VH-VL binders against Jasmonate-induced protein homolog. Designs and how they scored, part 36

Target 1, 185 residues: Jasmonate-induced protein homolog, of Atriplex canescens (Fourwing saltbush) (Calligonum canescens) (p42764)
Amino acid sequence: MASTQAMGMTEQQKKSVDEMVEKATNMGVNVQAQNSAVVSMINQTNVSMTFNENHNWSGSVVGTGYPKSIPTKQSRQFIHQGDAKDGSQGAVVYYGSNANGEPCGWLLAWCAPTNVTPTKPNRVYVDCGAQSKFDTISWDTIKAKLDVGPATTNFTDVDTETTIAAGVTSTGSFASVGAAFGLST
Key: E = the ipSAE of ESMFold2; O = the ipSAE of OpenDDE; V2 = 0.75 times the mean of E and O plus 0.25 times the DockQ between their complexes.

## First folded at step 25 (VH-VL; framework fv_iluzanebart)

Design z4 (from w3 with heavy chain S106N; at its last look DockQ between E and O 0.83; V2 from the best seeds 0.86)
Fold by ESMFold2, look of step 25:
Structure z4 (fold): chain C 185 residues (1-185), chain A 123 residues (1-123), chain B 107 residues (1-107)
Amino acid sequence: as target 1 above (185 residues)
Amino acid sequence: EVQLVQSGAEVKKPGESLKISCKGSGYSFASYWIGWVRQMPGKGLEWMGIIYPGDSDTRYSDSFQGQVTISADKSISTAYLQWSSLKASDTAMYFCARHYGKFGTNYWGMDVWGQGTLVTVSS
Amino acid sequence: EIVMTQSPATLSVSPGERATLSCRASQSVSYDLAWFQQKPGQAPRLLIYGASTRATGIPARFSGSGSGTEFTLTISSLQPEDFAVYYCQQYNNWPYTFGQGTKVDIK
């Protein structure tokens, strides 16, 4: 996954990620989530996005599973139940199109323990670009990158002009993950 | 026995290009993020950016995006920092450092550093 | 970008005495705080990560504490080899950022 990225989130990305974290938190409170990650994703592209793939390092999705689609300019949520030792750690890939109609993918990965400790931190990793980039994913590579990653981040793929931003926080009872899947400007 | 060995000191003029190197040994080079840190004379430390040599995933601090290029050649376990046109303000010591972390273990940090490469840019 | 602020800028301490260095973050960095030691002409040396965990080979006289926005490095019995500049660094968010340093001098 050869790509070049600057680290500054735009003002809109910061706002969008904060809104998605807030949505995840509100949902987690409402359903009384325990030892889980509540994940909220907004589609800021011009077409509907479709679910492609998930991966679990720790825990698994509950309820009705991953949203099959995310309509343009709308958000969708899911709950990922953590295991007792290592909480929720997982990833999702959604497919869509860029402004030119080219097929693209967005990858969101998280380490989202309910109780953050010095050895079990909140982390996110994000990637996006041409859909073919996601035909063969090394999940061990994604995990190695994720473990050393930050609690908030973004990525912009210059070739497809796609972008993604995400953040994670914990309340002690559950963790909230917010992500914005979008186009660069 | 994990080591990062950097290329030697450089004396250059403004406008010249430069590529300095950081060679890793004693570990699986392609499997760890490598970062670059600048220290201007008499100043503190500035994190410039990182690369994952296994797939060349590269992330820059905003202050350094467009100012330098970070790259790697995993086949020879080497990371690079390069300038297409040096400025006098690029005069500094440059360090490479391995970034380590694994969820659930008691290991994290920029744990292994190169010895530094002094770059002097003067008319 | 998260601003890391260290105090004091210079700390004069006699060998065998206790040194206490402070580091403040402009926003919460959770436990994602490291301390480095640097001597003139050398690369920084990782002392502490995770706010309080000593890196491999670091003597027990070095200890770290704190979380969120306030962090402390303590050297319980200062040795002659401990006179150096000390930097705190957050790794909660990219870009990683360092404090401006605290120089520990012989009193």
Scores: ipSAE 0.824, ipTM 0.902, lowest interface PAE 0.9, mean pLDDT 92
Fold by OpenDDE, look of step 25:
Structure z4 (fold): chain C 185 residues (1-185), chain A 123 residues (1-123), chain B 107 residues (1-107)
Amino acid sequence: as target 1 above (185 residues)
Amino acid sequence: EVQLVQSGAEVKKPGESLKISCKGSGYSFASYWIGWVRQMPGKGLEWMGIIYPGDSDTRYSDSFQGQVTISADKSISTAYLQWSSLKASDTAMYFCARHYGKFGTNYWGMDVWGQGTLVTVSS
Amino acid sequence: EIVMTQSPATLSVSPGERATLSCRASQSVSYDLAWFQQKPGQAPRLLIYGASTRATGIPARFSGSGSGTEFTLTISSLQPEDFAVYYCQQYNNWPYTFGQGTKVDIK
């Protein structure tokens, strides 16, 4: 079944994303990272979320790696070190459940060049819904969608009543990515 | 030649259902977003939503969520816009457009447009 | 959503003269700004993307500039076929919102 989304970030989603971007920015300053994306994700669902998988188009995670879990109402961060040519380009998928206990997934993809130019822009792509939606991910498809994606976006899956919002901004040394995983109920 | 061809003009009454189409050719239809744009008589352009035909990923602007249904059939390279119950205020020109972009290149979509479908709803 | 504001609403220019159109975003859209031309009874045509890159087949007299919140479309020497309505659009945030348009007509 096709997923549908209401486009346009709510004020609450915007606030959450902005807070995560700020948290990522602060973390990046502390770690002195360059040519990287610092990603901060908040779990706004009622249960813990668990890491499922990631994909790298350019760069890789460093340090402690991807958070294995994101407790309910908490945020977690990671650093994705980019390469000199294409910066940081990656995706991560977390599993959880919706308000009804149905297994669900949340996907965050980002494109974060060290220097933003017309040919190398900041981009994000987000998706969420039934967990089965993410059993077999076409990363080529995700990349294709990411390449036309905005720097700020959101998505709501009406069937599972899950939602996701994300934004990416540059600090001059690294990119800050903020995301909010939530429920629409 | 890359092109989008839309279905013909429609004249309907309030309460009637309608489904208009946008057929792509000359490119891999399933691999590019298709968006819909409304233009009411004498007014500007309004971005309605998009669909990725390859997997039917569909996303609406808030103003059009629940007001219309966007769908696609990649087997025949066609996207659709439909109403379950038309209103007089739905009278407008409707355009479909391909969205494209690629990191590392300075190229962006909405580069290919359909010719438009005029929908007139009146009693 | 990001609000795009174009000015002026109507620009009257003589053939051969320079036309300057402005577009302002309610917040920064980086370089993610496009310009479209629409003639009566026709679909919009992409003129500029990435704020300053001409689309394929667009004459050199069309140029775009700007970044962040302020953008400009310039037609260096207006030709008879250039009289139309021009729209700017940001694609930095979904939904991809359009300006209200600027009508370029004959002075």
Scores: ipSAE 0.904, ipTM 0.946, lowest interface PAE 0.5, mean pLDDT 94
ESMFold2 (binder alone), look of step 25: mean pLDDT 90; pTM 0.926

Design z5 (from w3 with light chain S30T; at its last look DockQ between E and O 0.46; V2 from the best seeds 0.76)
Fold by ESMFold2, look of step 25:
Order: sequence, then structure tokens, then C-alpha cells
Structure z5 (fold): chain C 185 residues (1-185), chain A 123 residues (1-123), chain B 107 residues (1-107)
Amino acid sequence: as target 1 above (185 residues)
Amino acid sequence: EVQLVQSGAEVKKPGESLKISCKGSGYSFASYWIGWVRQMPGKGLEWMGIIYPGDSDTRYSDSFQGQVTISADKSISTAYLQWSSLKASDTAMYFCARHYGKFGTSYWGMDVWGQGTLVTVSS
Amino acid sequence: EIVMTQSPATLSVSPGERATLSCRASQSVTYDLAWFQQKPGQAPRLLIYGASTRATGIPARFSGSGSGTEFTLTISSLQPEDFAVYYCQQYNNWPYTFGQGTKVDIK
């Protein structure tokens, strides 16, 4: 059942993640975000994606909340307000379909303190695959993986031919998280 | 007390298969990423990839994807590195190392290393 | 991937003197920088993580500094056991990458 993936983002993934980080940054500047993560996600699949669930380790979503839907080839954003001590740390899962119409899920997790320190870094963790992979999530396991994860990453599920890439930066008053939910075909 | 103990040195011929091991003790093995590092003779260190033994989530450096298999058996606290067909260029010292980090604590890095397994592949 | 470049390649110093080793990253790694010591036939030993935090049991003569792309390891008053190869390593992104090493030799 295990997933396998190479470390490097494709050129398309790098471009998409950079665009989403830029979009998150522009939104954060525009709304004067403070001690928060601005998260921008693009749906690069062929169907609309539907919000499934979230998890909070630190902080919570504000404003209009998590986008309930991300239409194909469009992006959506949310702001996750951080706690004073540990900033914004959270995760979201979206459902959609692969190229064959099979139900699939995409998971994005982040640690996104505004002030990066040696012990409070920016990190992302990503996963994708068959929808059933996300039926029961151990959030403690996701957090353990996230804490030692990188600041940018990707994952491709060979069985469903789904892929996901993400990156996080701190931009002074807030952090910007960009993610691309896609297909490897 | 936290320890990683690797299997012994190997002398092999090109084309042979090989599986080397790294056994952890003194900590919750399944709860920490463990990775493999190659050091070719007289050269520096190359990070090959990483596995989370709790669910076998495995990530490879691009240079090593498709060249080796990283796996783990959490029931016996053991990680593995294996080749289906060795090449002379696989001659190297191979280390396993625990990857430690927890947000907000003062502990980070590849803090515990195995003693190394020398693999010699010669025709 | 992030390229780590160390200088000098070899540093010849006398016991009791100071050694200063440099490490540069091809892009910012923030504070995600570690230093390792390796002696022949041994596994690397973690000296410094978070750019400047000594690992447990590491003597105070080892100190690290820097952030972003420029980092320094300083060994004050070198001891006989300090003659080894030193590697910097970033853990900001996968794959983790090491510098090519600086050999600290007895003058």
C-alpha cells in the first residue's frame, strides 16, 4: 500500500507552487495579515475538489473558513490565524478524482510560524492517493512526519497517478503556503 | 542508550542482490524517520532517502530513486537498504541515521548513526 | 537540490590554535544547518544543529554561527582528538545535502 516518490519537484510543480506562494503573499499583504498562514491551493485536476476535513495543531481558520470547493484549474485561499507561541500549524484534506474517475484525496499539512527560529521552522508535508487512504488519519503520525519535513516538497502516488506539491515561506508579518493538487499524467 | 546497529560488511559481485539492515533500540523506532547515507571511498556524504517505519512512507533522493529500495519492518525495529542487481559503482560505506526533530524543542538533526556497513562490489 | 560548499578544503593548524571553517548554501536554509565530525572508519558525529546549538556532550570549544546562506564552525584551542574531517549539512529541504568536507590536519 505504501507510496513511493522522488524528491524533486517537476518544473510545472515548481512554477505552480511559486505562483500559489506569490498569490498567498499578495493576499496577506492586501489584508495586512499578522501572525498567520495565508494558504493558496490550485486544483490542477479535471474535476472540482471538495473539502473533506481539517486538523489544527496550533491556531485556527478565520474569515470565511476553508473553501468548500476548488473548481478545476482554479485556486482558492484561506487564512489560518496562528497562536502567539507556536504560530499556525494545520492540515486540510480535499477530495476529487483522478484521470480515470476514481475517488482520490490530497492532504496538505504545514508548520508556518511567522518568525522562523532554529526550533520553530517552516515545514510542509503532503500526501495523495486513493480516497480510502484518508478514511482514518492519525494526526499524530502526520505531525511527526511534518516536524522533520522540508520547506518545499512533492509526492506522487503511482497507483492513482495523482500528485501534490507545496512550499512555505515566512514573509515578515505572516507566512505564505502554496500548494498544487494535480495529476501525474 | 539509543542505538542503531547495522549488519556486517559485504563482498559481492556485480549482478548479485543484497539487503543490509539497521536495527534500532532504546526508542520508539516506528515514530521517527530513518534515512540512509552513502559514502563512496575517499568521498563525502550523500543522503539517499528516508522512511517513516510506522507506515512505510518512503522518499528517495532523485539520484537513488529506482537504484535502491528502502524498507522497514517495525515489528522488529529494523530498516533495510536493498539492491536487486549490484554494480561496481555501488561500492561504498552505507550508514543509517535517525532523523530527529519536534517543533518547539531544542533537539534537531541526524542525531544517532549506525556504525556503517561496507559494501564491496568487484568483478 | 541545495548545494553546500565548504572552504577551505584542508586546514593545517597546530594544537591549541583556532580553526575556522566556512559553509555556503546555494539558497537560504534559514537555521537548518548542522555540522558533523568524521574520523576514518567511523560514522559522522553530530556537533552542531540549528546553526549554533551544540549537540549533547559536545565540548564548548566547538561553536557555530550564521543563518541563511553563510555559516561558520569555530574550534577554539584545538585538541589532538579534533583532527578530523568536518561536514556541514542542510536539512531545510529534501534531499538533505552535505558539503564536500574540510579536513583539519596537524601542522
Scores: ipSAE 0.852, ipTM 0.913, lowest interface PAE 0.8, mean pLDDT 92
Fold by OpenDDE, look of step 25:
Structure z5 (fold): chain C 185 residues (1-185), chain A 123 residues (1-123), chain B 107 residues (1-107)
Amino acid sequence: as target 1 above (185 residues)
Amino acid sequence: EVQLVQSGAEVKKPGESLKISCKGSGYSFASYWIGWVRQMPGKGLEWMGIIYPGDSDTRYSDSFQGQVTISADKSISTAYLQWSSLKASDTAMYFCARHYGKFGTSYWGMDVWGQGTLVTVSS
Amino acid sequence: EIVMTQSPATLSVSPGERATLSCRASQSVTYDLAWFQQKPGQAPRLLIYGASTRATGIPARFSGSGSGTEFTLTISSLQPEDFAVYYCQQYNNWPYTFGQGTKVDIK
């Protein structure tokens, strides 16, 4: 069954994304790496979220790597160092559960060039829903969707009552990506 | 030639159901978002939502969430817009459009449009 | 959602004259701005994307400029076929949103 979502970001989601972007920005100030994306994610569900997988189109994670878990009501950060040509382009998937205890997944994908231009824009793509939805991910499909995606977006899966919101902005030295993983109930 | 061809004009009464179609040709239909745009008589354009036919990923504008259903059948390169119960206020021209973008190029856009489907709902 | 505001609502211009249309976003959309032309009884046609890039087949007399929140569409020398309604659209934030349109008619 196909998932459906409302695309308007709520004021609460906007605040959460903005706060994560700010955290990413603040973290980046202490990072010497150039041409990178600093990603901050908050888990707004009632259980811990666990790292499942990632994909790199351009660049790779550095430092301590992807957070293995994101505790409930907490945020975690990581740095994804981009390459000189295409900047930072990647995706990450975390598993958790919805309010009913059903296994669910959250997917965040981003495109963050060092310098934003008409040909190299900031982009995000987000998805969430039943965990089985992410058993076999077509990364080519995700990339295709990402390339036409906005710099700020959200998604709500009505079947599992999960939601996700994300935004990306440039600081001049690196990109800050903020995301909020949540439940719609 | 890349094109989108929509179904013909509809005249309906309030409470009736309706499903209109948008058929793509000349490109890989499953690999591009298809969006719907409403234009009420004498008014501007309203972005309704999109679907990725390849996996039926469907996303609505808040104004249209729960008001309409967007679907697609990639086997026949067709997207759909449907109502379970029409209202007089649904009277409008409805356009489908391909959404495209590619990183590293300047290219973006709702670059291919259907010719539109006029839906008239009156008692 | 991002609100797009166009001005003026109606622009009366003589053939051969310059037409300048404005579009303002309620928040920055960087370069993610498109312009569309719509003639009576027809579907919209993409004119400009990325704020300043002409779509394929669009005459050179059409040009777009701007970034952030302020954008302009210019028709350097208005031709008879250019009398139409023009819409700006942001695609920096979902949902995509259109301006209310500017009608360019003959003076």
Scores: ipSAE 0.910, ipTM 0.947, lowest interface PAE 0.5, mean pLDDT 94
ESMFold2 (binder alone), look of step 25: mean pLDDT 93; pTM 0.948
ESMFold2, look of step 26: ipSAE 0.838; ipTM 0.902
ESMFold2 (binder alone), look of step 26: mean pLDDT 94; pTM 0.951
OpenDDE, look of step 26: ipSAE 0.892; ipTM 0.948

Design z6 (from w3 with light chain N93T; at its last look DockQ between E and O 0.79; V2 from the best seeds 0.85)
Fold by OpenDDE, look of step 25:
Structure z6 (fold): chain C 185 residues (1-185), chain A 123 residues (1-123), chain B 107 residues (1-107)
Amino acid sequence: as target 1 above (185 residues)
Amino acid sequence: EVQLVQSGAEVKKPGESLKISCKGSGYSFASYWIGWVRQMPGKGLEWMGIIYPGDSDTRYSDSFQGQVTISADKSISTAYLQWSSLKASDTAMYFCARHYGKFGTSYWGMDVWGQGTLVTVSS
Amino acid sequence: EIVMTQSPATLSVSPGERATLSCRASQSVSYDLAWFQQKPGQAPRLLIYGASTRATGIPARFSGSGSGTEFTLTISSLQPEDFAVYYCQQYNTWPYTFGQGTKVDIK
């Protein structure tokens, strides 16, 4: 039972997301595969974040895979190779703690087609809160939310005082996804 | 037929609480976002926030965060907008609307609207 | 938040004439732009989404164009029932935002 609210993205969050998008873009310069999403995530909490699970609607992670850990105040990247039809569509969940040491989770979902059209747009969906919130995830629900989501979004869970922001943009060859996992206090 | 039906007009005084409703029918209510839009007298549309009834995921715009509470009861296909303490400036028409979209299809948007609920707050 | 600016504030057009409405975004919203029509005492009605796709049941005289920051709604031949207020909305960036509206009235 978490209280949820999505406030406008702060200037700091916007900067963080933009920086991550830029890092993803720079990393993607060496990406050989098409229809891929390059994802860059920064941990702005005070403790290390640990990979928990992922879900693929279209495509899969390549290379070294999902970062097992994101150290505090550091960023990590991965490449998600999409398929020719639907591009890259996936989600990842990381666990950590809030300022009070309470176990928390952060969820990033993205939809990144190779060619952005009115019917195939860039989309992101984000969520965060108590870790128990992510014990059993309905991926169908996440997908439904993602399909109507924006290309840039943020969310704050007031109960745990956690926050998350993300954005996705196309480079013409691949999609760059940037995300910032943080605390609201 | 897919439709949203809102509760009737309200006349209140400043400081009073209020909860208005939006009931959906003709579709899986729990599976689509429901948003609220404010329209002050003679003014434009203001997007307030949304809720996903299936899991009560709720998102507010900054202008309305802490000003109102959005909730839903999926068992009766109803979304709510409520105030703990009304102000004269809350006088407006309030609309609920379904948010729809599906990747790969030519369909999106706030495609179904309630008829609106007029809220008048005056001393 | 993204600011949506519509012009003109009021457009006076004769029946049967062409009406052109403009909508500008403070930053790129890609194709994530919708147009709504609102008549007095009624709820808004979705006209266009994805910048250029007509919603179900919308007459062919309504068309949308544009991408990025500049968008246009065109009514090729204004009918009596088309006199109303029109709003654009971006849904590219949270939170969603509306333009201030353009009133189309009889010349």
Scores: ipSAE 0.912, ipTM 0.950, lowest interface PAE 0.5, mean pLDDT 94
Fold by ESMFold2, look of step 25:
Structure z6 (fold): chain C 185 residues (1-185), chain A 123 residues (1-123), chain B 107 residues (1-107)
Amino acid sequence: as target 1 above (185 residues)
Amino acid sequence: EVQLVQSGAEVKKPGESLKISCKGSGYSFASYWIGWVRQMPGKGLEWMGIIYPGDSDTRYSDSFQGQVTISADKSISTAYLQWSSLKASDTAMYFCARHYGKFGTSYWGMDVWGQGTLVTVSS
Amino acid sequence: EIVMTQSPATLSVSPGERATLSCRASQSVSYDLAWFQQKPGQAPRLLIYGASTRATGIPARFSGSGSGTEFTLTISSLQPEDFAVYYCQQYNTWPYTFGQGTKVDIK
């Protein structure tokens, strides 16, 4: 279960996350989002990804809900409406396969407060690897990691050669979350 | 009384291996990120990487990826920093530090530090 | 990687006087800025987090301000125990990065 990897996003990951943040921003502006996380995810793997699971610490998804699938090389979005006090804090897990056809999962967690303050920051946490890694998620553990996490991050699982990167930024009355689900080389 | 206690000073030759330790007490060691910070002689502070001892989730600064191994044994509340082949440029003081933060609390930061382990690598 | 730049490198101040230390980030770090004090042979001590919030037990003469890219630490009435090196540190993104330090010396 132990995972290690460098913290710096590759140039490709940074570009992909920035593009997803921009898509989330455009969507949030168009729908006049408030007190929410607008989340945009791109599937950079070679197979379609399917929704597995979500978790909420604060707020809930609105509209048509979480995308049930993310086709290869395409992006999908959702809006997570925040609670009045603590904004939007949630996570999603998507399943797919690596280059060898092995079942894998990608986890994205975000913290998007109603208003950013010194003790209520924007944060992301990411994880990926074998699908079995996500059979027994401790959401308390994920939250603890997320709280002390950064506003941008990545992770690469050496065993499955999967990778994920994400970032969050404030956009006026909402937060834009961008994520790239992919394979490492 | 929250404490981090590090292993003693080391004098090594280039090419030798080394593993230094950081033992936590007075808090739930497995439940907080713990990181390593290097301070070369007469220089500032460099954050090397971080581990969550509860599941050994480990993240490295790019400058240190492949140069060191960060690990933990939560059963004895201990984190480790390890080199497989030391270089003279590894001569430095090494600190471990707890990373605390919880959304909406009144407190945040790298709040508890070990006393430091001096590593000297010379021929 | 976010570069943190501190100024001045050395600040000579008489006891009882005000010391003002500056810290600049190469890109926005929001409020995710901490200040540490380090004395010779010791580990750093957390003074300020969230740009402006004093850590528990830190005297009121220490104050921090700023957000985004520009930050200031002020020691309003320097005491003998305050002569040390001060580091700013961003924790907005990994890796966390420290400034190069400002040495506060007795004039």
Scores: ipSAE 0.814, ipTM 0.900, lowest interface PAE 1.0, mean pLDDT 92
ESMFold2 (binder alone), look of step 25: mean pLDDT 92; pTM 0.938

## First folded at step 26 (VH-VL; framework fv_iluzanebart)

Design b1 (from z3 with light chain S30T; at its last look DockQ between E and O 0.53; V2 from the best seeds 0.77)
Fold by ESMFold2, look of step 26:
Structure b1 (fold): chain C 185 residues (1-185), chain A 123 residues (1-123), chain B 107 residues (1-107)
Amino acid sequence: as target 1 above (185 residues)
Amino acid sequence: EVQLVQSGAEVKKPGESLKISCKGSGYSFASYWIGWVRQMPGKGLEWMGIIYPGDSDTRYSDSFQGQVTISADKSISTAYLQWSSLKASDTAMYFCARHYGRFGTSYWGMDVWGQGTLVTVSS
Amino acid sequence: EIVMTQSPATLSVSPGERATLSCRASQSVTYDLAWFQQKPGQAPRLLIYGASTRATGIPARFSGSGSGTEFTLTISSLQPEDFAVYYCQQYNNWPYTFGQGTKVDIK
């Protein structure tokens, strides 16, 4: 079933996430990124998305910071510099609208150590839905979910028909994070 | 001590509904993913899905999406596995297990398991 | 979905001997690999996580190794209580998946 909401990404989501990981990797190579997460996000919705919030558990954004907007059907990137011990661990929330014009949010969280070890893995956590879902975020809760999470994942909010998928991989001296923010329709 | 205690064995007929339970104690139940694992008679282990009881965030494997409902009531530290219409092929042992992971220290384990609930579906 | 394949299906070993169990993943799981022991009528018992880290209370004769797609559980001197079914399980990606099991029998 193409419409089955399961733990694996759909074929389209997998393709989109793989493309975003590739963009992140190419950017990381071009800028000679080290001990950082290079994050690439594509907006697959019908309206521009606006940056709302970030959180850092380890490391911080560098350069020009978080993209303030992500135009429809376009991608944007940022680099999150990790610390020496725990690498890059952070989250971002972007706002937009669903097909009905209802305000919605997309949350991407990552643990992206450059050197994966048995106790320091690559992980992602994603969430999406009505914008009000993100009015008050417990970052301790997100971290608890993230630490047990997978290296690739997706989520679909049935009520708003929003979806999100993400993946993370290590690429030598940095990690690449790819995410697709979209609509389930 | 950390424990998961499951409801007792069930004998059911095809088409009947069923809800089995898994009660946690000795830890902050709402703060850990808890999942369900099926073991059909004489077979291996199948991970069915998980729930974060703190906000009921629930994720299912493809094989079980639409076949069962995973839920939790954090106020009584209890997770549930539920069928609306049992089939003979649902005959199995069902385990709940806590999923633990913490970056940088000890970061994964299905470390605490319930004792199992045998579900038998027969005419 | 990541497929975990164990070999052999059954391993016959004399007490005091070494047992070597293999587990292959259909794609890299990095170090996100656990081993479980299950005896008849019991829940699985976590032995190893992170490919090589023994869980609390697990005897030193159990050791794990590997990364990526190939993993090994070794029991260095098999004891009577070690005759059981052993499962590997990846947790790199949801759904978590188990191998089909290796039964360790008395030879």
Scores: ipSAE 0.839, ipTM 0.906, lowest interface PAE 0.9, mean pLDDT 92
Fold by OpenDDE, look of step 26:
Structure b1 (fold): chain C 185 residues (1-185), chain A 123 residues (1-123), chain B 107 residues (1-107)
Amino acid sequence: as target 1 above (185 residues)
Amino acid sequence: EVQLVQSGAEVKKPGESLKISCKGSGYSFASYWIGWVRQMPGKGLEWMGIIYPGDSDTRYSDSFQGQVTISADKSISTAYLQWSSLKASDTAMYFCARHYGRFGTSYWGMDVWGQGTLVTVSS
Amino acid sequence: EIVMTQSPATLSVSPGERATLSCRASQSVTYDLAWFQQKPGQAPRLLIYGASTRATGIPARFSGSGSGTEFTLTISSLQPEDFAVYYCQQYNNWPYTFGQGTKVDIK
């Protein structure tokens, strides 16, 4: 499925992402995270979001795993431990609904290499839209997109009026990833 | 050799529609973002948006959202930029460029560019 | 969006001399900074990415430095073919944004 969106991150999205990055950072510091991605996600939709699936290119989630749900207007966190060679590279998909009650999905992908360099930095990729868009995900495609992605990104699906924004830190012993799942309406 | 070849110059009137093309060769066209860049006469470069031909994932900068349509046909390794109704202010050189990234790495680069398509819109 | 500001607007340099071009970002882009060269009637050419890594085929006389919000492109010894307009671009945030360009012309 093709998707179309504008790239401008709103000030509110930026604020939300920054707050989530901060939450992730604080969590990472508290647990002394190393070679991992600490991810904080806020659900800014009107309904609870439910975990659907994840993909690991390298590393795996630790602790209690991926949050099974993200209640409306709440944030949840998880840690994705990187492997020694390729660091933390993963993606997670949550399902929910848009303002019209249509089933929708939100995808967050991240890359946090073991050794971050100017040409090997932390990256994020995001997508959202109709839930059917995520029925069969080409993870190779996601990874390809992630590889050229920025450190801060957003996406708005015009059809479903869903939006997602994410950011990742550039330095540190671990990567802090913040994401905001929302609606454009 | 990796290259992007764009369609020829266009001379149009306001209100007319236009679709210009960018054809890639020498690499897996479907596997890399293709971006469009506008350069108005005597001005700098403006990043318009990108498309991933493999699944037609398309993303626009705010300035160009709703102003143009970016599309692609991966079967013929071609990306498109089109207007439904041209304005005089659309007069510019338009470049397509590959946004290259290595799988498994964080390599980045707009490393291959088309030669540009000059679009002139005047009454 | 992140605003990229280049200086000076025009830089007049004699062949063989060093040229130093500046690029400033409105906010930190870390090392996600590229430099492009554009000659009249031609498409831009990627020179530097990652703030300091030369693209394939780019002569050693081109070098990039900087991080965060301040970046520099240096041409150690300007060659006749180097007279052109140079653009910096950040790719840290969507949308990718270019500076307004610096024209390097012959003194």
Scores: ipSAE 0.854, ipTM 0.937, lowest interface PAE 0.6, mean pLDDT 95
ESMFold2 (binder alone), look of step 26: mean pLDDT 93; pTM 0.951

